# VH-VL binders against Probable ATP-dependent RNA helicase DDX59 (DDX59): the designs that were tried, part 11

Target 1, 164 residues: Probable ATP-dependent RNA helicase DDX59 (DDX59), of Homo sapiens (Human) (q5t1v6r416to579)
Amino acid sequence: NVRQIILWVEDPAKKKKLFEILNDKKLFKPPVLVFVDCKLGADLLSEAVQKITGLKSISIHSEKSQIERKNILKGLLEGDYEVVVSTGVLGRGLDLISVRLVVNFDMPSSMDEYVHQIGRVGRLGQNGTAITFINNNSKRLFWDIAKRVKPTGSILPPQLLNSP
Below, E stands for the ipSAE of ESMFold2; O stands for the ipSAE of OpenDDE; V2 stands for 0.75 times the mean of E and O plus 0.25 times the DockQ between their complexes.

## First folded at step 4 (VH-VL)

Design i10b (from i10 with heavy chain L101F P111Y; framework fv_zimberelimab; at its last look DockQ between E and O 0.63; V2 from the best seeds 0.00; counts 0 for: pae E 9.7 > 2)
Fold by ESMFold2, look of step 4:
Structure i10b (fold): chain C 164 residues (1-164), chain A 122 residues (1-122), chain B 110 residues (1-110)
Amino acid sequence: as target 1 above (164 residues)
Amino acid sequence: QLQLQESGPGLVKPSETLTLTCTVSGGSISSSSYYWVWIRQPPGKGLEWIGSIYYSGSTYYNPSLKSRVTVSVDTSKNQFSLKLNSVAATDTALYYCARGFRYYDWSYFDYWGQGTLVTVSS
Amino acid sequence: QSALTQPASVSGSPGQSITISCTGTSSDVGGYNYVSWYQQHPGKAPELMIYDVSNRPSGVSDRFSGSKSGNTASLTISGLQAEDEADYYCSSYTSRSTYVFGGGTKLTVL
């Protein structure tokens, strides 16, 4: 029910790859939730998305109240924002949100977090896609990623398969 | 305030292994936004990137040095280290440790140690 | 793999503007906005002056500016001062997770 795509993307190329995804007619299905691993990254990337693509984008992170975070996510589902860039899992409000495309711009720090983040996609009979950027920085999780994704039939990057 | 300090021998014999350690103070090495970096500068010459390490242990090396180089991190001591095997006179240089920005194609080195001169001599 | 090319030296008089060039390829300077510039005074560690082609970190004088055209990045120093006399290095990150530096430019303030 969740199409899991794993892409090998080095950190300096991640922004360009995200813009390619957001411009790709087959991949871009608003609303889109993009996960990053730090607050400054969320703010900077959200601004870049709006400037480069023209899409309505906003960031969400721990400096926002739970009420503000809930209102932003409600706006995402209602079309007020086409893209929300969020740090990690933001508690129970985020747990209930379902979207058509998730991009893990940064690989989560644990497989539990990965499962939670991709679980934002495809709930209640909706088809959806989760795209995750990996590189050597997520090496600790490579075996767990491969074990979870390989049975889905998705093509894994050769760089992940050839890593020690 | 973040500071980086190199430590290690100033003199190493040819064919031996050079080991340097960088101690990070005023900040945590376990940051998702930064790489920890070794750069060297032969006397009177330009800068050469040696390698980088992310706090998880992921490493990236200059291809010209990768057969001889190991960079490691010890998060419990807030330190990272350089090991350069089989040194020769051409490895004589000032060795700097630095912090690099990892994220969102903002790739630069914003904090540098003072540098330590390593001389390779019989 | 190509080095970033800088002039070996440049000079200028106090109050003038000077520009230091840094030429790479489409796989580094030309293809990405990952150029940074470092100032190094004699006996001192390099100091970051410009990142991401044209951004200035806090505490760096606005007399320093950066730009890029094609495969060439430029550092411009306006209102040249004696304290600007130093070595200047450009650098770029590449998609192969490597860093390359220019050969350095000695700036002499006459």
Scores: ipSAE 0.006, ipTM 0.587, lowest interface PAE 9.7, mean pLDDT 84
Fold by OpenDDE, look of step 4:
Structure i10b (fold): chain C 164 residues (1-164), chain A 122 residues (1-122), chain B 110 residues (1-110)
Amino acid sequence: as target 1 above (164 residues)
Amino acid sequence: QLQLQESGPGLVKPSETLTLTCTVSGGSISSSSYYWVWIRQPPGKGLEWIGSIYYSGSTYYNPSLKSRVTVSVDTSKNQFSLKLNSVAATDTALYYCARGFRYYDWSYFDYWGQGTLVTVSS
Amino acid sequence: QSALTQPASVSGSPGQSITISCTGTSSDVGGYNYVSWYQQHPGKAPELMIYDVSNRPSGVSDRFSGSKSGNTASLTISGLQAEDEADYYCSSYTSRSTYVFGGGTKLTVL
């Protein structure tokens, strides 16, 4: 059972919005997965999360060794990290039962990837939330996402509904 | 070494369309890390953001110019262009192209062209 | 959209410190940490001096520093040098997903 929230967030506003989400007691349920589309972004965002929010954050991407990734995941499960900023490396094959909040900071490249990333929450009967940022640069999958989210009763951004 | 260079006619008649092209060298315009931006500066006045374009073609425009502005990108030529319709004397300005940093809350223009003067006159 | 408010001019002697203010609203300067500063010498393109309120790009002198309080951002130039004489513009991202510049400040080194 995954609550899906779609937010219109322009690129310069994404980090601020993320921090707002992480500071929201109703939304923030550690550990949190944040998905980004680039390795450098993962590192930078993770550092920013630590610096600004004080939360324990780490990045994970393909340039990290398997051992490092394993340790990060272990740390996530054991509560060593409150936020994990990940590229798609974490979105396809890992079972992270403890994750209750996913933030798609960057739009997934496909609906398949979207489903995999949001599928990181709401497992084993647990309630989870998936927040996806969308903007003018990432509205390609809007209709597909809208169709998927519509049955859940989630509210879609007016910007998307009124956009051609 | 990234370089941006504006090109186009320096003189445009009123009511006509101003067209400028920015040629990017030393780097690819097809990068997810950046926006490509047009900014203008009337003689002796301040800077005004015109619009931005992502390599995919997504655009953002200054609301005051939106109805007249079209920004486009040609990834094959590593160029992006500005079209401003129905120009008037108030559109006389030095036009800059620039690179904007996309990553998250980084909102600045780190590389600029030298600018090209466009004069609107009959 | 209205420009951010900067003093038209500031002046200082070599070696002094000067500050240029940039005042906006809660929808721009006050709402975000996305303030940038640009230096423009006569006949030259603007050059990025400060981004994200207080960060310096590589190659920019540490004499340049930025800060923000409320709706006002500030550029401070310490150890003023003759070469610092230029126009300075602030800019900010806005809640309307636009960019806005200040009116510019002419810095004269006496």
Scores: ipSAE 0.266, ipTM 0.765, lowest interface PAE 2.4, mean pLDDT 90
ESMFold2 (binder alone), look of step 4: mean pLDDT 91; pTM 0.931

Design i10c (from i10 with heavy chain L101F, light chain G31D N55E R96S S97R; framework fv_zimberelimab; at its last look DockQ between E and O 0.04; V2 from the best seeds 0.00; counts 0 for: pae O 8.8 > 2, placed apart)
Fold by OpenDDE, look of step 4:
Structure i10c (fold): chain C 164 residues (1-164), chain A 122 residues (1-122), chain B 110 residues (1-110)
Amino acid sequence: as target 1 above (164 residues)
Amino acid sequence: QLQLQESGPGLVKPSETLTLTCTVSGGSISSSSYYWVWIRQPPGKGLEWIGSIYYSGSTYYNPSLKSRVTVSVDTSKNQFSLKLNSVAATDTALYYCARGFRYYDWSYFDPWGQGTLVTVSS
Amino acid sequence: QSALTQPASVSGSPGQSITISCTGTSSDVGDYNYVSWYQQHPGKAPELMIYDVSERPSGVSDRFSGSKSGNTASLTISGLQAEDEADYYCSSYTSSRTYVFGGGTKLTVL
């Protein structure tokens, strides 16, 4: 069972919102997966998470070797990392871990990617939460996501619901 | 059904090293879904966490015992062990091994072994 | 590492509801939702009753429930039965990647 939350977050406010989520005692359940749309973003955001929140964070993307990726995931499983910032490489190709909190920092490029990313939570009959950031620059998939989220009773942003 | 069983000497002399082994049955100790824990309980007192180990060998220890404690894993025997150096009377306790559930990251222990009593006495 | 604070003892009559508190700090109970509760009968090993503050393992009676507010977690036992007489321990994960237990509470069923 995956609780899906869609939040309207402007691009400049995304980092701050992420930190608020990571500091929320009700939401933060390590390890946490944060999905971004670019490799550089993964590296920078992971660094920012460490500096601002003090949480152990690491990035994972296609430029890292297979061995590095395996070690990162192993470290995650062994409690070495509390946050993993990932590109889509983890969503599609690395189905090795289940987490309790996923944050789509950037909007997935497709519904298939969205499903794969949020699929990292809610395994084995356990509850998980997937939070997705959306704004004017990333509302392309909104209706598709809304259709998927609607049956679950999850939260949708008023900004989109009240718009024609 | 996963089961844990503690084994070791019931009596240890002061300043010697206490060695205990936990044998896991009904499941693999090498599973990434779990970690393995030692906990002790002095007679008539409460529970104290000693340390944890993952199948890979990564360990975490109680700061109050860290200097004296070593936890290890033997995947070939499906066992993990506890060594406590320089024991004193205060180390007399019922020692438990238990399984930690990795999916919830350090949230709980289940199941527990039946425990083994270790008495430190000259 | 200091133990979490529990009352030394609580008592109740059959059919009543009792609550056991577990008070920690912002570095353990207050910081994470990793609070568990264990029941221990005399001469027996502890058994998991509640995990993740309020989740109940399969096989555990629904008379047992857990909650948390601030730095205090609570175990509630409703419809108290004679078999509930035991010691109860809370536990929490800490920000230092360690575990801390409460001092334990002896529950007497009158």
Scores: ipSAE 0.014, ipTM 0.632, lowest interface PAE 8.8, mean pLDDT 89
Fold by ESMFold2, look of step 4:
Structure i10c (fold): chain C 164 residues (1-164), chain A 122 residues (1-122), chain B 110 residues (1-110)
Amino acid sequence: as target 1 above (164 residues)
Amino acid sequence: QLQLQESGPGLVKPSETLTLTCTVSGGSISSSSYYWVWIRQPPGKGLEWIGSIYYSGSTYYNPSLKSRVTVSVDTSKNQFSLKLNSVAATDTALYYCARGFRYYDWSYFDPWGQGTLVTVSS
Amino acid sequence: QSALTQPASVSGSPGQSITISCTGTSSDVGDYNYVSWYQQHPGKAPELMIYDVSERPSGVSDRFSGSKSGNTASLTISGLQAEDEADYYCSSYTSSRTYVFGGGTKLTVL
């Protein structure tokens, strides 16, 4: 099982919210996988995580070789990195990873991708959390998100429920 | 090195449509990270953002101009264009194109074109 | 009227340090790091000097630095040189997906 938390976070506030999560002793359970929708953004955010929080962080995206991606994800599981910031590339390396916390910094473009990303958490019987930042940029998915998350009993943001 | 060059008429009559084109060279207009921007500067005055476009066709406009402005992209020519309807003397300005970047709070315009002066006069 | 407030002019002598302010609201300056700075010499296009409040692009002199306190961003130029005489604009991105510029500051090197 995966605890699915949906937070309403406007784009300008996303970095601050991520740093709050990474500094929260109750939420921060390394290893952590953070998903973004921009390759350059993954590099920039990973550098910002290191600078602001002091955590060991690195980025992963499609411009890295499959060998490099495998080594980065292995390092995440072995404690060489506490945080990996990745684009939502669905591939061999990502399918094999299991982490304690996933943060969808950017909501994925489809519910299939969402399910795959949150599926990185809680494998092998471990408790895990998936936190997803949402705002009006994800409006096309609000119905699907509500349909999936409401039955779990998780509190949905009123901005999502009250969206026209 | 990426360069942008504005082209179009230097003189436009009142009530007509101003059309400008920006040609991108030394790089591709098709980018998931960058977008393309029109900015103007009336003589002796400051800068005003007009609008932006992604190569996919998605557009964002200054609310004060939105009813009169259209920005478009032609990826096969590596160009993007500005149309400003119903021009008046107050639309006389240097018009710049630029490349924009925004990822949350990483935001800037670089590089800029050289600018082209457009005068609205009968 | 500009949404970001800059002084109309500043001046300094060669070798001096000067600071140009850019004041907005919490939503366009204070809470977020969207501020960038542009230098414009007469007859030339603006050139990016600072982005993300304090980051300097490659090729820009380290005499240029940026900072923020509260709702005010600042551009500081140390070791003032004659070539620094230009107009300076701050810019920010709003939550409504629009961009605004400050009114500009004319820097005069005495």
Scores: ipSAE 0.006, ipTM 0.545, lowest interface PAE 8.4, mean pLDDT 84
ESMFold2 (binder alone), look of step 4: mean pLDDT 90; pTM 0.922

Design i10d (from i10 with heavy chain L101W, light chain G31D; framework fv_zimberelimab; at its last look DockQ between E and O 0.31; V2 from the best seeds 0.00; counts 0 for: pae E 4.8 > 2)
Fold by OpenDDE, look of step 4:
Structure i10d (fold): chain C 164 residues (1-164), chain A 122 residues (1-122), chain B 110 residues (1-110)
Amino acid sequence: as target 1 above (164 residues)
Amino acid sequence: QLQLQESGPGLVKPSETLTLTCTVSGGSISSSSYYWVWIRQPPGKGLEWIGSIYYSGSTYYNPSLKSRVTVSVDTSKNQFSLKLNSVAATDTALYYCARGWRYYDWSYFDPWGQGTLVTVSS
Amino acid sequence: QSALTQPASVSGSPGQSITISCTGTSSDVGDYNYVSWYQQHPGKAPELMIYDVSNRPSGVSDRFSGSKSGNTASLTISGLQAEDEADYYCSSYTSRSTYVFGGGTKLTVL
């Protein structure tokens, strides 16, 4: 079961909101996956997480070797990292059973990608939470996301409901 | 690595329009990771933000210059431009273009162009 | 648009530590941790030294550090060297989706 939360977050406020989430004892369940839309963003955001929150963070993307990516995933499962900032490089079928919180820092490019990313939590009957940031620059999937989230009883942000 | 270079006339007459272009190399101006900025510095004075253009085309301007400023992007040339209308002597400055980052700190710019001096004089 | 407040000048001897303050309002420096610092040598473009209040870009000396308390950000330079003599500017993103710079501080190494 995946609890889906959609938050209206303007781009300049995304970092602050992420830090608030990571500092919230009710939401923060390490290890946490944070999804971004670019490799450079993954590296930079991971570094920011480490420096600002003090949490053990690492990035993962296609520019890292397969061996390095394997080691990162192993570290994630073993508790070496509290936060993993990732592009869409995490393949389908990867069993990340320990992940209980996913943050879509950037909006996925498609509903398939959205489902894939939020599917990283809530496996094998475990409860998970998926938080997705949305704003005027990333509302193209608004109706599709709304249709998916609404049946779960989740509350959509007023900005989304009032948005054309 | 990404580099920026300003270009345009070094001399503009009062009441005319100043047009500058920033050419970006070593990276795409259309990248969603960045936004693009114009900043100026009058001789012997401090830095002043002029305006920004987001990858989506959204623009933001300094309120003191908003009525005279237009920032635009030409993706085909990997350039973005500044137009400043009705210039006066007080618009004499070094004009810089710079790259902003879409992630975390929206206030930091890196890298900067070398700057181009624009003198407003009759 | 009002600038952030910096001291006009600071000075120190080689090997000393100096601090430059940058004071804004709750709608800029206090609203977000979007404070950056730039170093500018005569005839050169500004160079980023600190971002996000306290983060240092690759290639920047670890002698440079940043902090913030309330609406005041600070740049500290330890082990002062002659090459540090320059103008320093702080900047901040505002709640109005604008950018503001400090007035600049001239650092003299005695």
Scores: ipSAE 0.366, ipTM 0.802, lowest interface PAE 2.0, mean pLDDT 90
Fold by ESMFold2, look of step 4:
Structure i10d (fold): chain C 164 residues (1-164), chain A 122 residues (1-122), chain B 110 residues (1-110)
Amino acid sequence: as target 1 above (164 residues)
Amino acid sequence: QLQLQESGPGLVKPSETLTLTCTVSGGSISSSSYYWVWIRQPPGKGLEWIGSIYYSGSTYYNPSLKSRVTVSVDTSKNQFSLKLNSVAATDTALYYCARGWRYYDWSYFDPWGQGTLVTVSS
Amino acid sequence: QSALTQPASVSGSPGQSITISCTGTSSDVGDYNYVSWYQQHPGKAPELMIYDVSNRPSGVSDRFSGSKSGNTASLTISGLQAEDEADYYCSSYTSRSTYVFGGGTKLTVL
């Protein structure tokens, strides 16, 4: 069971919202997995997290070599990183990565990918959370998001509900 | 190497619709990293942001122009367009297209097109 | 009227430092670091000089620097040169997901 929180966040406010989440003692339970939609975005956001919050942060994406990706995943499991920012390319060991907090900084382009990304949260004795930032750029998925999240009891943003 | 070029009429009559197209070369308009932007500058005056579009079709507009403006994208032609309805003499300006970065550096436009002068006159 | 306020003109002599201000609201300037500065010579498109308040793109002289205090961003040009004579615009990406420009400042090098 994964608590799925959907937040309406315009692109200029996304970094500030992420930092607020990472500073929230009830939400922040390292390690945290943050998903973005491009490689440069992963690198830039990881650098910003470390600079602003002081948390140990690194990016992972397809331009990293397979050896680099293995070492990053090993470091995540061993506690060397508190925040990992990814485009979703987590090769071998992907199903073994289990965290208590996932943040979809960018909404993925499909609901199948959304389900895959939130599937990194919780196993055995779950109290995990997936937080997803949306805005008009994800408009095509709004109905599918509402269908999946409404039954969980989480409050959906009014901007999503009022977007027929 | 990315270049933007405005095209369209140099003269439009009052109350008609102005349509401009920006052609993007040396890169793809279908990037999740960028917004595509229209900006204008009346002769001898300052810059005014008109609107922006994400390649998925989502738009953002200057509230002062929103009732008259439409921005659209055609990813198959690597182009985006401006439509400004009911033009008046005050819409005479240099019209620029530009690329805006989507991540963290939303505060700037780079590169810019060369600009195209549009005169509204009967 | 612009959402960001700049002085209409500033002037300085070669070798001096000058500062151009850009003032807005907390939602337009103070709460976020998305202020940029553009230089525009006559007959040319604007060119980016400073982004994210204080960063210089590749190829921009280190004589140009940016800063922010409260709701006011500043562009400083040190070692003023004749070639610096131009119009300067600040811009910001606002919390309302819009872009705003200042009214522009004409820099005259005496």
Scores: ipSAE 0.215, ipTM 0.716, lowest interface PAE 4.8, mean pLDDT 86
ESMFold2 (binder alone), look of step 4: mean pLDDT 89; pTM 0.920

Design i10e (from i10 with heavy chain S52Y S58D, light chain G31D; framework fv_zimberelimab; at its last look DockQ between E and O 0.28; V2 from the best seeds 0.00; counts 0 for: pae E 7.4 > 2)
Fold by ESMFold2, look of step 4:
Structure i10e (fold): chain C 164 residues (1-164), chain A 122 residues (1-122), chain B 110 residues (1-110)
Amino acid sequence: as target 1 above (164 residues)
Amino acid sequence: QLQLQESGPGLVKPSETLTLTCTVSGGSISSSSYYWVWIRQPPGKGLEWIGYIYYSGDTYYNPSLKSRVTVSVDTSKNQFSLKLNSVAATDTALYYCARGLRYYDWSYFDPWGQGTLVTVSS
Amino acid sequence: QSALTQPASVSGSPGQSITISCTGTSSDVGDYNYVSWYQQHPGKAPELMIYDVSNRPSGVSDRFSGSKSGNTASLTISGLQAEDEADYYCSSYTSRSTYVFGGGTKLTVL
């Protein structure tokens, strides 16, 4: 049971929108998984989250060493982090993490990856929310997104619907 | 840490092609977040952005120069290059290479190369 | 709407605070946080002083600060020192996937 929300957010506005979501007391339930498209982006955004919101944040991606990934996963299992910023390749151990909120800060490059990322919400019968930021950079997936999300009753952005 | 060094001829004849190369050391030119930039400064004048290239080969150029400019990347040599066709005296300048970051609202050029003077004269 | 406007020169005395302006359009400055500032001493390459409107890279003195209001970005140098004498350029990424520089401001420390 995953509520899928699609928001039209231009790249320069994505950080501000994320911080608004993280400050929303009705929506923010740690830990929150935030997906980005690159390793540098994960590190930068995690630092920005901690600096601006004060939330405990960590990045995880494939450039992290085996020891670093092990320590990050241990910390996640122990509840040490409120926000995890990741690329799509998290490695072993993430399957144990139960989250209420996923934010696709960057839209995945395929619908298969989209499904995998939102599938980390609501595991083991929990309800949850997946919020995805889109803009014209995701245009090739607009029809697939619409077909998956529209039957759920969620309102799609007009900019998606007005796309050629 | 990361360093950039321009190389190429200091003198080019009018109507010929200027070719410059920038060698990147202390880091990889292959990056999903960085791009590689050419900027010039005519003597006694301000800075003019020429163009940039992502390691995939995607390029973006100053509209005033785009008909004459080509930027290319060679990831195996950790280098990127500028070609400027049909040069004239107004192309005389210090030419800088730089690393650019643009990731959402993070946008800047750092570091810069030391610059190489190119004079267009017969 | 492609160039950023800076004053040609500013001057100040040691210890003073000085501000350099950089004015563009909503698409160049106002709507987004793409503004950066560069210091250039004679004979040297430009050096990044401020990015993201107000952020300092590691190693840049906290005497340098940036801000914006509307379509105008500003670089402020507090506690002015002799070594601050240089040319200063603002730059921004535009919505047209291009970059623009301001015309430059020569700072003279009196």
Scores: ipSAE 0.021, ipTM 0.588, lowest interface PAE 7.4, mean pLDDT 84
Fold by OpenDDE, look of step 4:
Structure i10e (fold): chain C 164 residues (1-164), chain A 122 residues (1-122), chain B 110 residues (1-110)
Amino acid sequence: as target 1 above (164 residues)
Amino acid sequence: QLQLQESGPGLVKPSETLTLTCTVSGGSISSSSYYWVWIRQPPGKGLEWIGYIYYSGDTYYNPSLKSRVTVSVDTSKNQFSLKLNSVAATDTALYYCARGLRYYDWSYFDPWGQGTLVTVSS
Amino acid sequence: QSALTQPASVSGSPGQSITISCTGTSSDVGDYNYVSWYQQHPGKAPELMIYDVSNRPSGVSDRFSGSKSGNTASLTISGLQAEDEADYYCSSYTSRSTYVFGGGTKLTVL
């Protein structure tokens, strides 16, 4: 079962919001997956996470070798990393049983990608949480996501509920 | 290395539309990592932020100029443009284009173009 | 959209330290740590000197430092040199998803 939370977060505020989430004892359940939409973002955000929160963080994207990616995933499962910032490379075909929190820092490009990313949690009957940031620049999939989240009783941003 | 270069007419008549283009080289304007900014500086005066645009086309403008300003992006040419309608003498300025970093520090613009002078005169 | 408040001018002798203030509101300087400083020599484009309140880009002298307290950001230049004579501008992101610049400060090295 995946608890889905949609938060209205302006782009400049995303980093700060992420840090708040990572510092929230109720939400932070390492290891945490953070999904971003670009490789540079993954690297920079991972560095920021380490610098600001002190958490062990690493980035993963297509420019990293297969061996590196495998080692990162292994490290994630073994507890070597508390936060993994990833592009869509982790969105498909991976079984990360230990992941309990996913943060969609950037809005996925499709519902398929969204489902795959949030599917990284809640495996084998475990409860997981998926937090997705949304704003005016990323509300394209909002209604599709809302339809998916609504039956679960999850909270939707008022900004979107009042918008056509 | 990313470089920006402003181009457009150096002289515009009052009430006409000022159009400038910023050509980006050494990188793609379509990158989601960045946003693209226009800034101007009247001769002997300070910097004024005009607006910025995402690669997606989403725009944000200075409230004082919003009614007259349009920023657009042309991914095919790796350019973004500024249009300022109904210009007056007060719009005479050196116009700069610059890059903003979307990931993950919104505090700065870098690099800047060299700027292009636009004079509004009859 | 009002500009951030900077002193019109500051001066110092070589080797001294000077500070330029940049005062905004809780909706800009006080909201996020998205404050930057630019140096502009005559006839040149602005150059980034400080970002995120206190970070220096590569290539920028460690004589330049930034800080913030409340709604006021500050640029400090230590060991003042003749080449530091220039105009300095602060900027900040705002809660309205816009940017605002300071009025600029002319630094004279005596």
Scores: ipSAE 0.602, ipTM 0.865, lowest interface PAE 0.9, mean pLDDT 92
ESMFold2 (binder alone), look of step 4: mean pLDDT 89; pTM 0.915

